# Ledger of designs, part 11: VH-VL binders against TATA-box-binding protein (tbp)

Target 1, 182 residues: TATA-box-binding protein (tbp), of Cenarchaeum symbiosum (o74045)
Amino acid sequence: MLDPRTRPRVVNVVSTSDLVQRVSAKKMAAMPCCMYDEAVYGGRCGYIKTPGMQGRVTVFISGKMISVGARSVRASFGQLHEARLHLVRNGAAGDCKIRPVVRNIVATVDAGRNVPIDRISSRMPGAVYDPGSFPGMILKGLDSCSFLVFASGKMVIAGAKSPDELRRSSFDLLTRLNNAGA

## First folded at step 20 (VH-VL)

Design m2 (from v1 with heavy chain Q62E, light chain S26D)
Fold by ESMFold2, last read:
Structure m2 (fold): chain C 182 residues (1-182), chain A 117 residues (1-117), chain B 105 residues (1-105)
Amino acid sequence: as target 1 above (182 residues)
Amino acid sequence: EVQLVQSGAEVKKPGATVKISCKVSGYTFEDYYIHWVQQAPGKGLEWMGRVDPESGETWYNEKFKDKATITADKSTDTAYMELSSLRSEDTAVYFCARWEYYDFDYWGQGTLVTVSS
Amino acid sequence: DIQMTQSPSSVSASVGDRVTITCKADQGIDEYVSWYQQKPGKAPKLLIYYASSLQSGVPSRFSGSGSGTDFTLTISSLQPEDFATYYCQQFYRLTFGGGTKVEIK
């Protein structure tokens, strides 16, 4: 039996925030740790990466920001706050407050053993398993979550909007797999 | 529990190379960046650079970019920093530390490197 | 480039004294300052993060305050184990203050 309380391992968090002001393209082009090229994406955004960031922050001229590649919500929000401070220091934006929001959490769960997805997929309503097209079994979970389950016992949870939703979805996934005979 | 264990003290001659190890346990090595910090005798803390153990990507403080080479080996959960062309001014304690995206929550015990003739 | 100016460099104090250490950033950094304690021959230990949040297991006699550019660490009643060097640090560009050595009077 799989342990439904197994903690999922977060591998990517996407979060967003809004500076609620336009950002200077000229300043972004001139500042360090920022890739801005008017030929890239029509000049609509720059990309900030600093030594502390796990991923990067996309900064749109509109003031919208997207944090990607962080391995925790804390780091994802930290990237947005750091990008704001960097833009302000370099004169690309005026001082402001931001309100980061989680948009997507991707996490993995490892059963530590094989899972007989060939057999159990027929016992799980709504499961999609077509090994000729995709080697994993696809399931829907809570709210916005989706699950991928591989015969190796590797599993992916995507679409969670919070750590609590992720934890509940992980518990749900593992419980449903146990009930199906995993 | 989270631990960062560094290799022992080294005594080197000027011009030599030293490679310091930082063995991690108690968490998934690939999830956190490992940073390196220099502390010269009687002096404060100075950030040197860091590595992403997942990709091997590095970033260096400009002061140390020609002195230090930082790597990670995820097969052994170990980060390394190699210091080349050692001079007496490189005598210091070198720490590895785990980055928790605002602060360093766990540190290695430090490795004293002494450079003398 | 970016600096954290920490003062004083040294404090001579007795057990039971109130000790205050300051740290100034050269730009506004909101509350994103951390404080570390380092005893001789040991690694730094995180005491305070987000300017005022106490790290788990740290005695309540330690407190932090400030935002923007000016930050303080206070030890309300100095204990024998508190004789150490203290560092502030900001997360933006990974800079440390110069340190404050708290030593016995």
Scores: ipSAE 0.657, ipTM 0.849, lowest interface PAE 1.6, mean pLDDT 91
Fold by ESMFold2 at other seeds, last read:
Structure m2 (fold): chain C 182 residues (1-182), chain A 117 residues (1-117), chain B 105 residues (1-105)
Amino acid sequence: as target 1 above (182 residues)
Amino acid sequence: EVQLVQSGAEVKKPGATVKISCKVSGYTFEDYYIHWVQQAPGKGLEWMGRVDPESGETWYNEKFKDKATITADKSTDTAYMELSSLRSEDTAVYFCARWEYYDFDYWGQGTLVTVSS
Amino acid sequence: DIQMTQSPSSVSASVGDRVTITCKADQGIDEYVSWYQQKPGKAPKLLIYYASSLQSGVPSRFSGSGSGTDFTLTISSLQPEDFATYYCQQFYRLTFGGGTKVEIK
């Protein structure tokens, strides 16, 4: 059967922070490693990507920031801190501390074999499986998590707010699948 | 157990090309960037560039952009750096290293490239 | 990009000595400095991250301090295996200090 302690592989972390100040559009348009175009989204944000970033940071003129595309919480928070330092160095913002917050962790689990979701979906209360419209089985998990389970044995966990919540949700998912006959 | 194992030392003539390999094990290759660092004889460490093994996207230090070509082959869990048009000043030890966002937590053992007339 | 100025460039010391190495950034970088040890013919080894956090397996005689622009690595009681070159590094724009060679008197 499936090993409930199989480590989920984090593929995306979304985190946010707030500079609590306006950011200069003029400075963002002129600085390196930043894509800003007034014609895009009404000119309300720029996008920072540096050599160290796995993803990018969206910087709103309001001072709000969104980190996307990082493959760990450490990297996601690092992107926000690096974006702040980059804005400060280039005069687009004044220095201040930020308090990053995880908004979403998306991870995958691979069973390494097929999972008979057509057989077991009827034994899992609340499961949604309609192969005519979507090839995967949809489940609700612990707290804010959702699961997608595919016949190939590939699985997606989304909505976790911490690595600990992700670990618990992965264990819960795999245990429920085993109990249903996977 | 994370390991980065580089190819062996090379001796080259000026104008030649060398390709250094960096094979990883003990983690999922696609999850971390691989960076390359030059250390000239008796000198410090200098960042050269990096690759995202997932997408193949690269970024180069401007100093090395016309010298180095960095690639990754996720089917073999191996990163590569090719140095072209070698000159005597390219004689150095070259390291691959894993980026853990704030720091480099694991390094290859280094590859000495010697360019001599 | 950001200059990292490391001093001294060399220290001659005996086993048991206290050794202090400094690193200065030309811009405030909070606590985001790492320290590496490199022995001759070997790769660098991470000692300290976040200015003061000890990497797993690193002896407690190593300590780091500092924030903003000024950072210090201290070896409280030098051991024979500590003779090496030490580098600081900051994560923003990927720059290293020039190194400090710690050698036996």
Scores: ipSAE 0.672, ipTM 0.860, lowest interface PAE 1.6, mean pLDDT 91
Fold by ESMFold2, fold request of step 21:
Structure m2 (fold): chain C 182 residues (1-182), chain A 117 residues (1-117), chain B 105 residues (1-105)
Amino acid sequence: as target 1 above (182 residues)
Amino acid sequence: EVQLVQSGAEVKKPGATVKISCKVSGYTFEDYYIHWVQQAPGKGLEWMGRVDPESGETWYNEKFKDKATITADKSTDTAYMELSSLRSEDTAVYFCARWEYYDFDYWGQGTLVTVSS
Amino acid sequence: DIQMTQSPSSVSASVGDRVTITCKADQGIDEYVSWYQQKPGKAPKLLIYYASSLQSGVPSRFSGSGSGTDFTLTISSLQPEDFATYYCQQFYRLTFGGGTKVEIK
């Protein structure tokens, strides 16, 4: 029997913010820790990666920013704030405030044992399991979440918009698996 | 209870190599970067570099890129820093620290490396 | 390159004194300053993050303030265990201030 209180491990957080101003392509091309190439993506964005970042920040000429690859909301928001400070220090943008928003949290759960997804998939409404196409069982969860469940007992939760939503979705997933005879 | 436990003090001759370990416990090693910080005798704190324990990716302060080699071993939850071609000016306490994005929330106890003839 | 200017470099004080340490960043960094305490022979200990938030287990006599470029650490009533060196740090480019040694008068 699976413990529904098992804490999911966050592996990726996507967050966004807006500088509400255009960003200088010329300055991005010249500054450190930034990859900008006019021939790539029509010159519409640059990519900032600093020593402190777990992932990176995409900065669009429009002023939109996307943070990816962070392993917590704190780090994901930190990447956006650091990118802003980096752009300002290098003259690519004017000083401003930003308000980061979480877009997606991806986390893993490990049952610590095999899960008989070939047997229980028929007992779970809406489950998709076609091992010829994809080795895991696919489930819809609460709100915007979806689940991948593998026979090894490894599981993925994607689509959560907050740590609290992630916690509830993890509890829901494990409870549903138990009820199906996992 | 998060802990970072470093290997003990070392006394080395000029030109030698030393490898300092930093074993973590109380959290998932792969989730946080491990940074290394030098403190020369009577001096402040200076950032040396860091490793992502998940991927093994590193980044070095330019001052230390030809001196230090930082690695991580996920199987033992241990980060390492090797200092090569030791000189007397490398005498310092070396700390490992966990990066919580805005700050270093947990530190190892420090490893004194003394380089003398 | 990027610097945090910390002052004073040392202060001599008595138990019960109010001690103020300042740190100046070379660009606006909002509230993203941390303060560390380091006792002789020990590792640094995180004291304050986000300029003014106390880390768990830190006595309330410690407080931080500031935003933008100018930041202050205050010890409202100095205790014997507070004699240490204090460092500020900004998260952008991982830079520390030069330190302030708080000594027994």
Scores: ipSAE 0.683, ipTM 0.868, lowest interface PAE 1.6, mean pLDDT 91
Fold by ESMFold2 at other seeds, fold request of step 21:
Structure m2 (fold): chain C 182 residues (1-182), chain A 117 residues (1-117), chain B 105 residues (1-105)
Amino acid sequence: as target 1 above (182 residues)
Amino acid sequence: EVQLVQSGAEVKKPGATVKISCKVSGYTFEDYYIHWVQQAPGKGLEWMGRVDPESGETWYNEKFKDKATITADKSTDTAYMELSSLRSEDTAVYFCARWEYYDFDYWGQGTLVTVSS
Amino acid sequence: DIQMTQSPSSVSASVGDRVTITCKADQGIDEYVSWYQQKPGKAPKLLIYYASSLQSGVPSRFSGSGSGTDFTLTISSLQPEDFATYYCQQFYRLTFGGGTKVEIK
């Protein structure tokens, strides 16, 4: 039987925030650690990556920001705060506070053994498994999460909005698989 | 328990190369960046660069980009820093440290590199 | 990059004394300052993060405060094991303060 307490490993967190002001394209084009090119996407955004960032922050001229590629919520929010400080230091935005929001957490779970998805998929309501089209079984969670389960025992959880939701969704997924005969 | 264990002290001649290892345990190596910090004798801490063990991507402090080469081997959970063309001013203790966004929560014990004739 | 100005460079104190160390950033960095202790021949040890949060296992005689540009580390009653060098650090562009050596009178 699968251990429902198996810890999911976060591989990507998407978070957003809003500076609630326009950001200077001219300043972004001139500052370090920022890639901005007016010829790309009509000059609507720049990309900030500093030595401390795991991923990067997209900064829109409108003041919207998207943090991607971080491996924890702490790091994802940290990227947004660092981007804000960087923009302010370089005069691309005025001083402000931001309130980061988690948009998506993607995590993996490894059962450490094969899971008989070909046998159990018919016992799981709402499961989609068509190996001719896609090798994994697709499930929807009760929360905003979606699950991919592969015969190898690798699993993907996407759509969680918090670490607590991720933990609960992982527990529920593994419990449902056990009940179906995994 | 998270642990970073570095290779032992080295004595080198000017012009030589040294490769320092930093083996981690107690966590998933690929989840955290490993940074390297120089401390010259009687001096403070200076950031040198870092590696993402997952992708191998690196970033160097401009001061050290022609001196240091940082790598990671995820099959052995070990980060490395190679210092080339050693000079006497490279004599220092070198630390590896784990980046927990905002701060360095775990450090290796340090590796003294002495460059003398 | 943000520079951290740490003062004093050294302080001479007795066991039981209250010791205060300051760091000043050259622009506002909110609460994103960390403090480290380093004993001779040892690695730095994280004491405080987010300006005022104590790292697990750190004695309560250590405290931190500050926001914006001015930050302090306070040792309320100095102990023999506290004679060390202390560093502040800000997360933006990985800059350390110059250090403060706390030594025996």
Scores: ipSAE 0.632, ipTM 0.851, lowest interface PAE 1.8, mean pLDDT 91

Design m2 (from v1 with heavy chain Q62E, light chain S26D)
Fold by ESMFold2 at other seeds, fold request of step 21:
Structure m2 (fold): chain C 182 residues (1-182), chain A 117 residues (1-117), chain B 105 residues (1-105)
Amino acid sequence: as target 1 above (182 residues)
Amino acid sequence: EVQLVQSGAEVKKPGATVKISCKVSGYTFEDYYIHWVQQAPGKGLEWMGRVDPESGETWYNEKFKDKATITADKSTDTAYMELSSLRSEDTAVYFCARWEYYDFDYWGQGTLVTVSS
Amino acid sequence: DIQMTQSPSSVSASVGDRVTITCKADQGIDEYVSWYQQKPGKAPKLLIYYASSLQSGVPSRFSGSGSGTDFTLTISSLQPEDFATYYCQQFYRLTFGGGTKVEIK
């Protein structure tokens, strides 16, 4: 049987924050570690990546920011804070505080063995499995989470809004697979 | 349980090359960046660069860009830093450290590289 | 250019003394300062993160404070094992302070 306490491995966190002020496009175009081009996306945003970042931060002229590509909530929030400090240092924004919010956590779980999704999908309420269209079984969780389960035993959890929600969703997924005969 | 274990001290002549290893255990190597820090004799700590062990992507402090080459080998959970064209001012202790996105929470024990004529 | 100005560069103290080390950033960095202890011949060890949060296993005689540009590490009652060099670090631009050597008087 699958161990429901198998820890999911976080592969991407999306978080957002707001500077609550406009950001200078001219300053973004001139500063280091920032890709901004007025011809790209109508000049609405720039992209910040520094040596400490796992991913990058999209900065909109409105002051909205999106952190992507980090492998933990701590790093995702860190990217937003670092982007703010970078913008302030280079005169693209005035000093302010931000309150980052997690929008999405994507994680993987590896069963360590094959999972008979062709046999168990019909025994799982709401499961979608059409191997001619997509090789994995698609499930929805009890919350905002969605699951992909592959015959190899690789699994993907998406839509979690916190590490605790992710842990609970992983436990739920593995328990449901066990109950279906995985 | 997290450990970073570095290769032993090296004595080199000017112009030589040295390759320092940093073997990781107690966590998933690919999940954290590995950074390298120089400490010259009697001096403070200076950041040199880092590698993403998952992709192999690197970023260097400009001061060290032409001196250091940083790599990672996922099959052995080991990061490496090669120092080329060694000069006497490269004599230092070199540390690898794990980046926890505000701080370095675990460090290797350090590798002394001595460059002498 | 971003600098972490750490002071004093050294302090001579006795067991039981209160020791205060300061670190000043050249721009506001909120509470995102970390402190490290380095004993002779050893690697640095993380003591404090987020300016004031104590790393697991660090004795409670260590404390940190500050926000913005000015930060302080305090050892409330110096012990023999605390004779070491201390470094501050800010996460933006990966910059360390110059270090403070705490020596036996």
Scores: ipSAE 0.651, ipTM 0.852, lowest interface PAE 1.7, mean pLDDT 91
Fold by ESMFold2, fold request of step 21:
Structure m2 (fold): chain C 182 residues (1-182), chain A 117 residues (1-117), chain B 105 residues (1-105)
Amino acid sequence: as target 1 above (182 residues)
Amino acid sequence: EVQLVQSGAEVKKPGATVKISCKVSGYTFEDYYIHWVQQAPGKGLEWMGRVDPESGETWYNEKFKDKATITADKSTDTAYMELSSLRSEDTAVYFCARWEYYDFDYWGQGTLVTVSS
Amino acid sequence: DIQMTQSPSSVSASVGDRVTITCKADQGIDEYVSWYQQKPGKAPKLLIYYASSLQSGVPSRFSGSGSGTDFTLTISSLQPEDFATYYCQQFYRLTFGGGTKVEIK
C-alpha cells in the first residue's frame, strides 16, 4: 500500500510578475547574463540567467516576466527579484516593486515499485489510459491539478498553485491509487 | 540533519594540484546548488563558483575560472573543487555551502590549503 | 558588481554591551540581506535572513533591521560566546561585506 503522505519532489515552479513599464531592448542586448536577439521571437523578450538561478527569467519588452526552472517557490520568486535588480542595475528598467505570483508547480512522486495501471485504470473514474498514444495513465485532480502515473511507479503532479495545494493533491492521488488496488 | 563534510587540510608545494571533497547528507543532493567560497588568512569571504548537482552545470567567478574546476557526483552525493597550478596566494580556507536562493543555510567545516616551499 | 560596505571593521566591547554593525549596499536591494557569524576556525553560520528574520536556533539577543541600502545587525546584550567575525551578504551575484570582528574586552 502506497503511503499517501509521501512527500512530492518539486521539479519546476513557474511564476510571473510585471515591472509595469517597458524594458529597453538595447540595454538587454548589451548587459551580462542576458540573452537577447532581435531575430529570435521577434525581439519581444530577453532571457536572464545568473549564477544563483536554477532556471531562468524571460523578460518581455512590455515589462512582463516569467520565472521557470526553479525547484521551489522561494527560488522561483527569488529569480524574479534578482532579474528586476539586474535590469535596474544595467539601466534596462527603472526601479520598481513587483508582486510575484505562482502559476504552476510540477512535482514528482516515486512509488518505489511498479503500479499496475493497465489493470486499475478501468476502476478509476475519469482515468485516461491509451498506451498507443501515451505510456502513462492520466487523471484529473484537485482544482487545476492533473496527474500522470507510469507503470514504473513514477508519477507527475502538475498545475498546483501553492505548496499546500501540491501536498493535498499528492495525498489525493496516492489515496485514489490505493483504493483502486495499486 | 543536513550536513556538508569536507576533506581534511592539505599542504602543497607551488605548482601542485589539490582536490577538495564536500559530501552532503540529510537532503536530496540534486535539489540544491553547491557553492565554493575562499577565505584567505585574515581576510573575508569571496565567492568562487558553483555547480548544479542535477545537470553538472557550473558557473565561475572570473577571478577563479582558470584556477578552479568544480564538479558533482550524484552517485556519491559529493561535490568537488580542484585547484590547479597552486601558488602561495592560493593559501586559504575553502568552504562549500548550500544555496537556499537568498542565502547559504548550511556550510562545510572548511578545508585549509597551505601552499609553501 | 554590487558592493556591500560593512562597518566597523572591528569593535571591542564588554559582556552586556549593545553592539551594532552596519552594511550599506551601493544599490537598493529591498530586504534581501543575510547575516553570518563566524567563530575562529569555524564555518560561517547563518543568523538573519530577509534583513530581519531570525534563523532557527539563533538566540533572541540577535536582531536585524533595514531596507533599501542600509542594514543593521544588533546584539542587544553581548555574551562571551559572541566573540566572532560577522558578515553581511546579499543574494544578487553573491556579494559579502568585508566583515566585522567583535572582540570581548
Scores: ipSAE 0.686, ipTM 0.866, lowest interface PAE 1.5, mean pLDDT 91
Fold by ESMFold2 at other seeds, last read:
Structure m2 (fold): chain C 182 residues (1-182), chain A 117 residues (1-117), chain B 105 residues (1-105)
Amino acid sequence: as target 1 above (182 residues)
Amino acid sequence: EVQLVQSGAEVKKPGATVKISCKVSGYTFEDYYIHWVQQAPGKGLEWMGRVDPESGETWYNEKFKDKATITADKSTDTAYMELSSLRSEDTAVYFCARWEYYDFDYWGQGTLVTVSS
Amino acid sequence: DIQMTQSPSSVSASVGDRVTITCKADQGIDEYVSWYQQKPGKAPKLLIYYASSLQSGVPSRFSGSGSGTDFTLTISSLQPEDFATYYCQQFYRLTFGGGTKVEIK
């Protein structure tokens, strides 16, 4: 029987923030740790990657920023704050405050064994399992989360907006699988 | 309990190579960057570089880019730093540390590398 | 490339004294400063993060303050085991302050 308290492993966090000012494309093109390409996305954004970042920060000329690729909310927000400091230091933006917001958390759960998704999918209302199209079983969560469950016992949780929502969703997923005979 | 355990002290002659290991336990190795920090005798802390254990991607302080090679082996949960063409100025304690984005929350015990004739 | 100016470089104090160590960043960094203690022959130990938050297991005589560019570590009543070197650090550009050696008289 699956342990519903198995902790999900966060693999990606998307967060956003707004500098509430325009960002200089010319400065972004000239500064270190930043890629700006006029041919990419209509020249509307640059990409910041520093030694501390696992992912990157997309910086739009409008001042909107998107942090991707971080493996925790702490790191995702850290990427936005670091990008802000980098833009300010290099004169691409004026000094400002930002208020980061989590948009999506993707995590994995590993059962450590096979899960009989071919047998249990019929016992789970709303489950979608069509191995000719996709090898995993697809489930909708109680909140905004979606689940992918693979026969190998690997599972993916996507759509969580907070670590607490992620933990609740993980517990609910594993409990529902147990109740279906996993 | 998170632990970073480094290989033992080394004594090397000039021109030699040393490979320092940093074995982690108590957490998922792939989730956190491992950084390396040099402390020369009687001196402060200086950042050398880091590795992403998930992808193997590295980033080096320019000062150390021709000296250090940092790697990670996720099958053994171990990071490595190799120092090549050793000189007496490379005599130092070398630390591995776990990056928690704003700070280094766990450190290895340090590895003394002594370079002398 | 100095990003943090730490002062004093050393201090000699008696048990029970209040010790204050200062770091100044070369740009505003909000509260994103960390402080480390390093005893002789040991690895650095994280004391303070986010300028003022105590790491678990750190005695309450340690405190941190500051925001923007100016940050302070305070030891309210110096103990013999506090003989160590203290470093500040900011997360941007991955550099440490020069260190402050605290010696017990």
Scores: ipSAE 0.662, ipTM 0.858, lowest interface PAE 1.7, mean pLDDT 91
Fold by ESMFold2 at other seeds, look of step 20:
Structure m2 (fold): chain C 182 residues (1-182), chain A 117 residues (1-117), chain B 105 residues (1-105)
Amino acid sequence: as target 1 above (182 residues)
Amino acid sequence: EVQLVQSGAEVKKPGATVKISCKVSGYTFEDYYIHWVQQAPGKGLEWMGRVDPESGETWYNEKFKDKATITADKSTDTAYMELSSLRSEDTAVYFCARWEYYDFDYWGQGTLVTVSS
Amino acid sequence: DIQMTQSPSSVSASVGDRVTITCKADQGIDEYVSWYQQKPGKAPKLLIYYASSLQSGVPSRFSGSGSGTDFTLTISSLQPEDFATYYCQQFYRLTFGGGTKVEIK
């Protein structure tokens, strides 16, 4: 039996925030740790990457920001706060507060063994398994979560909005696999 | 229990090279950046650079970019910093530390490098 | 880079004294200041993060305060093991204050 308490490993967190002000394209083009190119997306955004960031932050001229590539919610929010401080330091935005929001957590779970998805998919309501099109079994999970389960025992959970939702979804996934005869 | 264990003290001549190790345990090595911090005798703490153990990507403080080479070995859960062309002003304690995005929550015990004729 | 000015550089105090250490940033950094304690021959130890949050296992006599540019570490009743050097740090450019040595009077 699979261990339903196997902890998922977070591989990407997407979060967003809004500066609620326009960001100076001129200042972004001149500041360090920022890639701004007029030819990219009509000059509507720049990309901030600093030494502390695991991923990067996209900053739109509108003031909207997207953090990608962080391996935890703490780091994802940290990237947005750092980007804000960087913009303010370099005069690209006025001082302000932001309230980051998690948009997506992607995590992996490894069963450590093969899972007979070809046999158990028929026992799992709503499962989609068409190996000619995609090698994994696709399941819907809690709230906004989706699951991919591969015959190797590798699994992906996507769409979680919080670490707590991710943990519950992981437990749900592994329990459902066990009940189907995994 | 999270631990960062560094290699022992080194005494070197000017012009030599030293490679300091930082072996981690108690967590998944690839999940956290490892940073290096210099502390000269009687002085404060100064950030030197860091590595992402997942990708091997590095970033250096400009002051140290021509002095230090930082690497990570996923197979042994060990980060390294090599200091080249040692001078007397490189005499310091060197720490590795785990980055928890806003702060350094775990530190190695430090490695004293002494550069003397 | 953002300058972190730490004061005083040293303080002489007795066991039981209240000790206050300050850091000033030349730009607003909200609550993103951390404080470390370092004893001679040892690595720094994280005491306070987010300006005022106490790290697990740190005695409650330590407290942090501040937001924006002015930050304070307070030791309410100094103990013998608290004689050490204290550093503030901000995450944006990974800069440390110059340190404050707390010495026995």
Scores: ipSAE 0.650, ipTM 0.847, lowest interface PAE 1.6, mean pLDDT 91

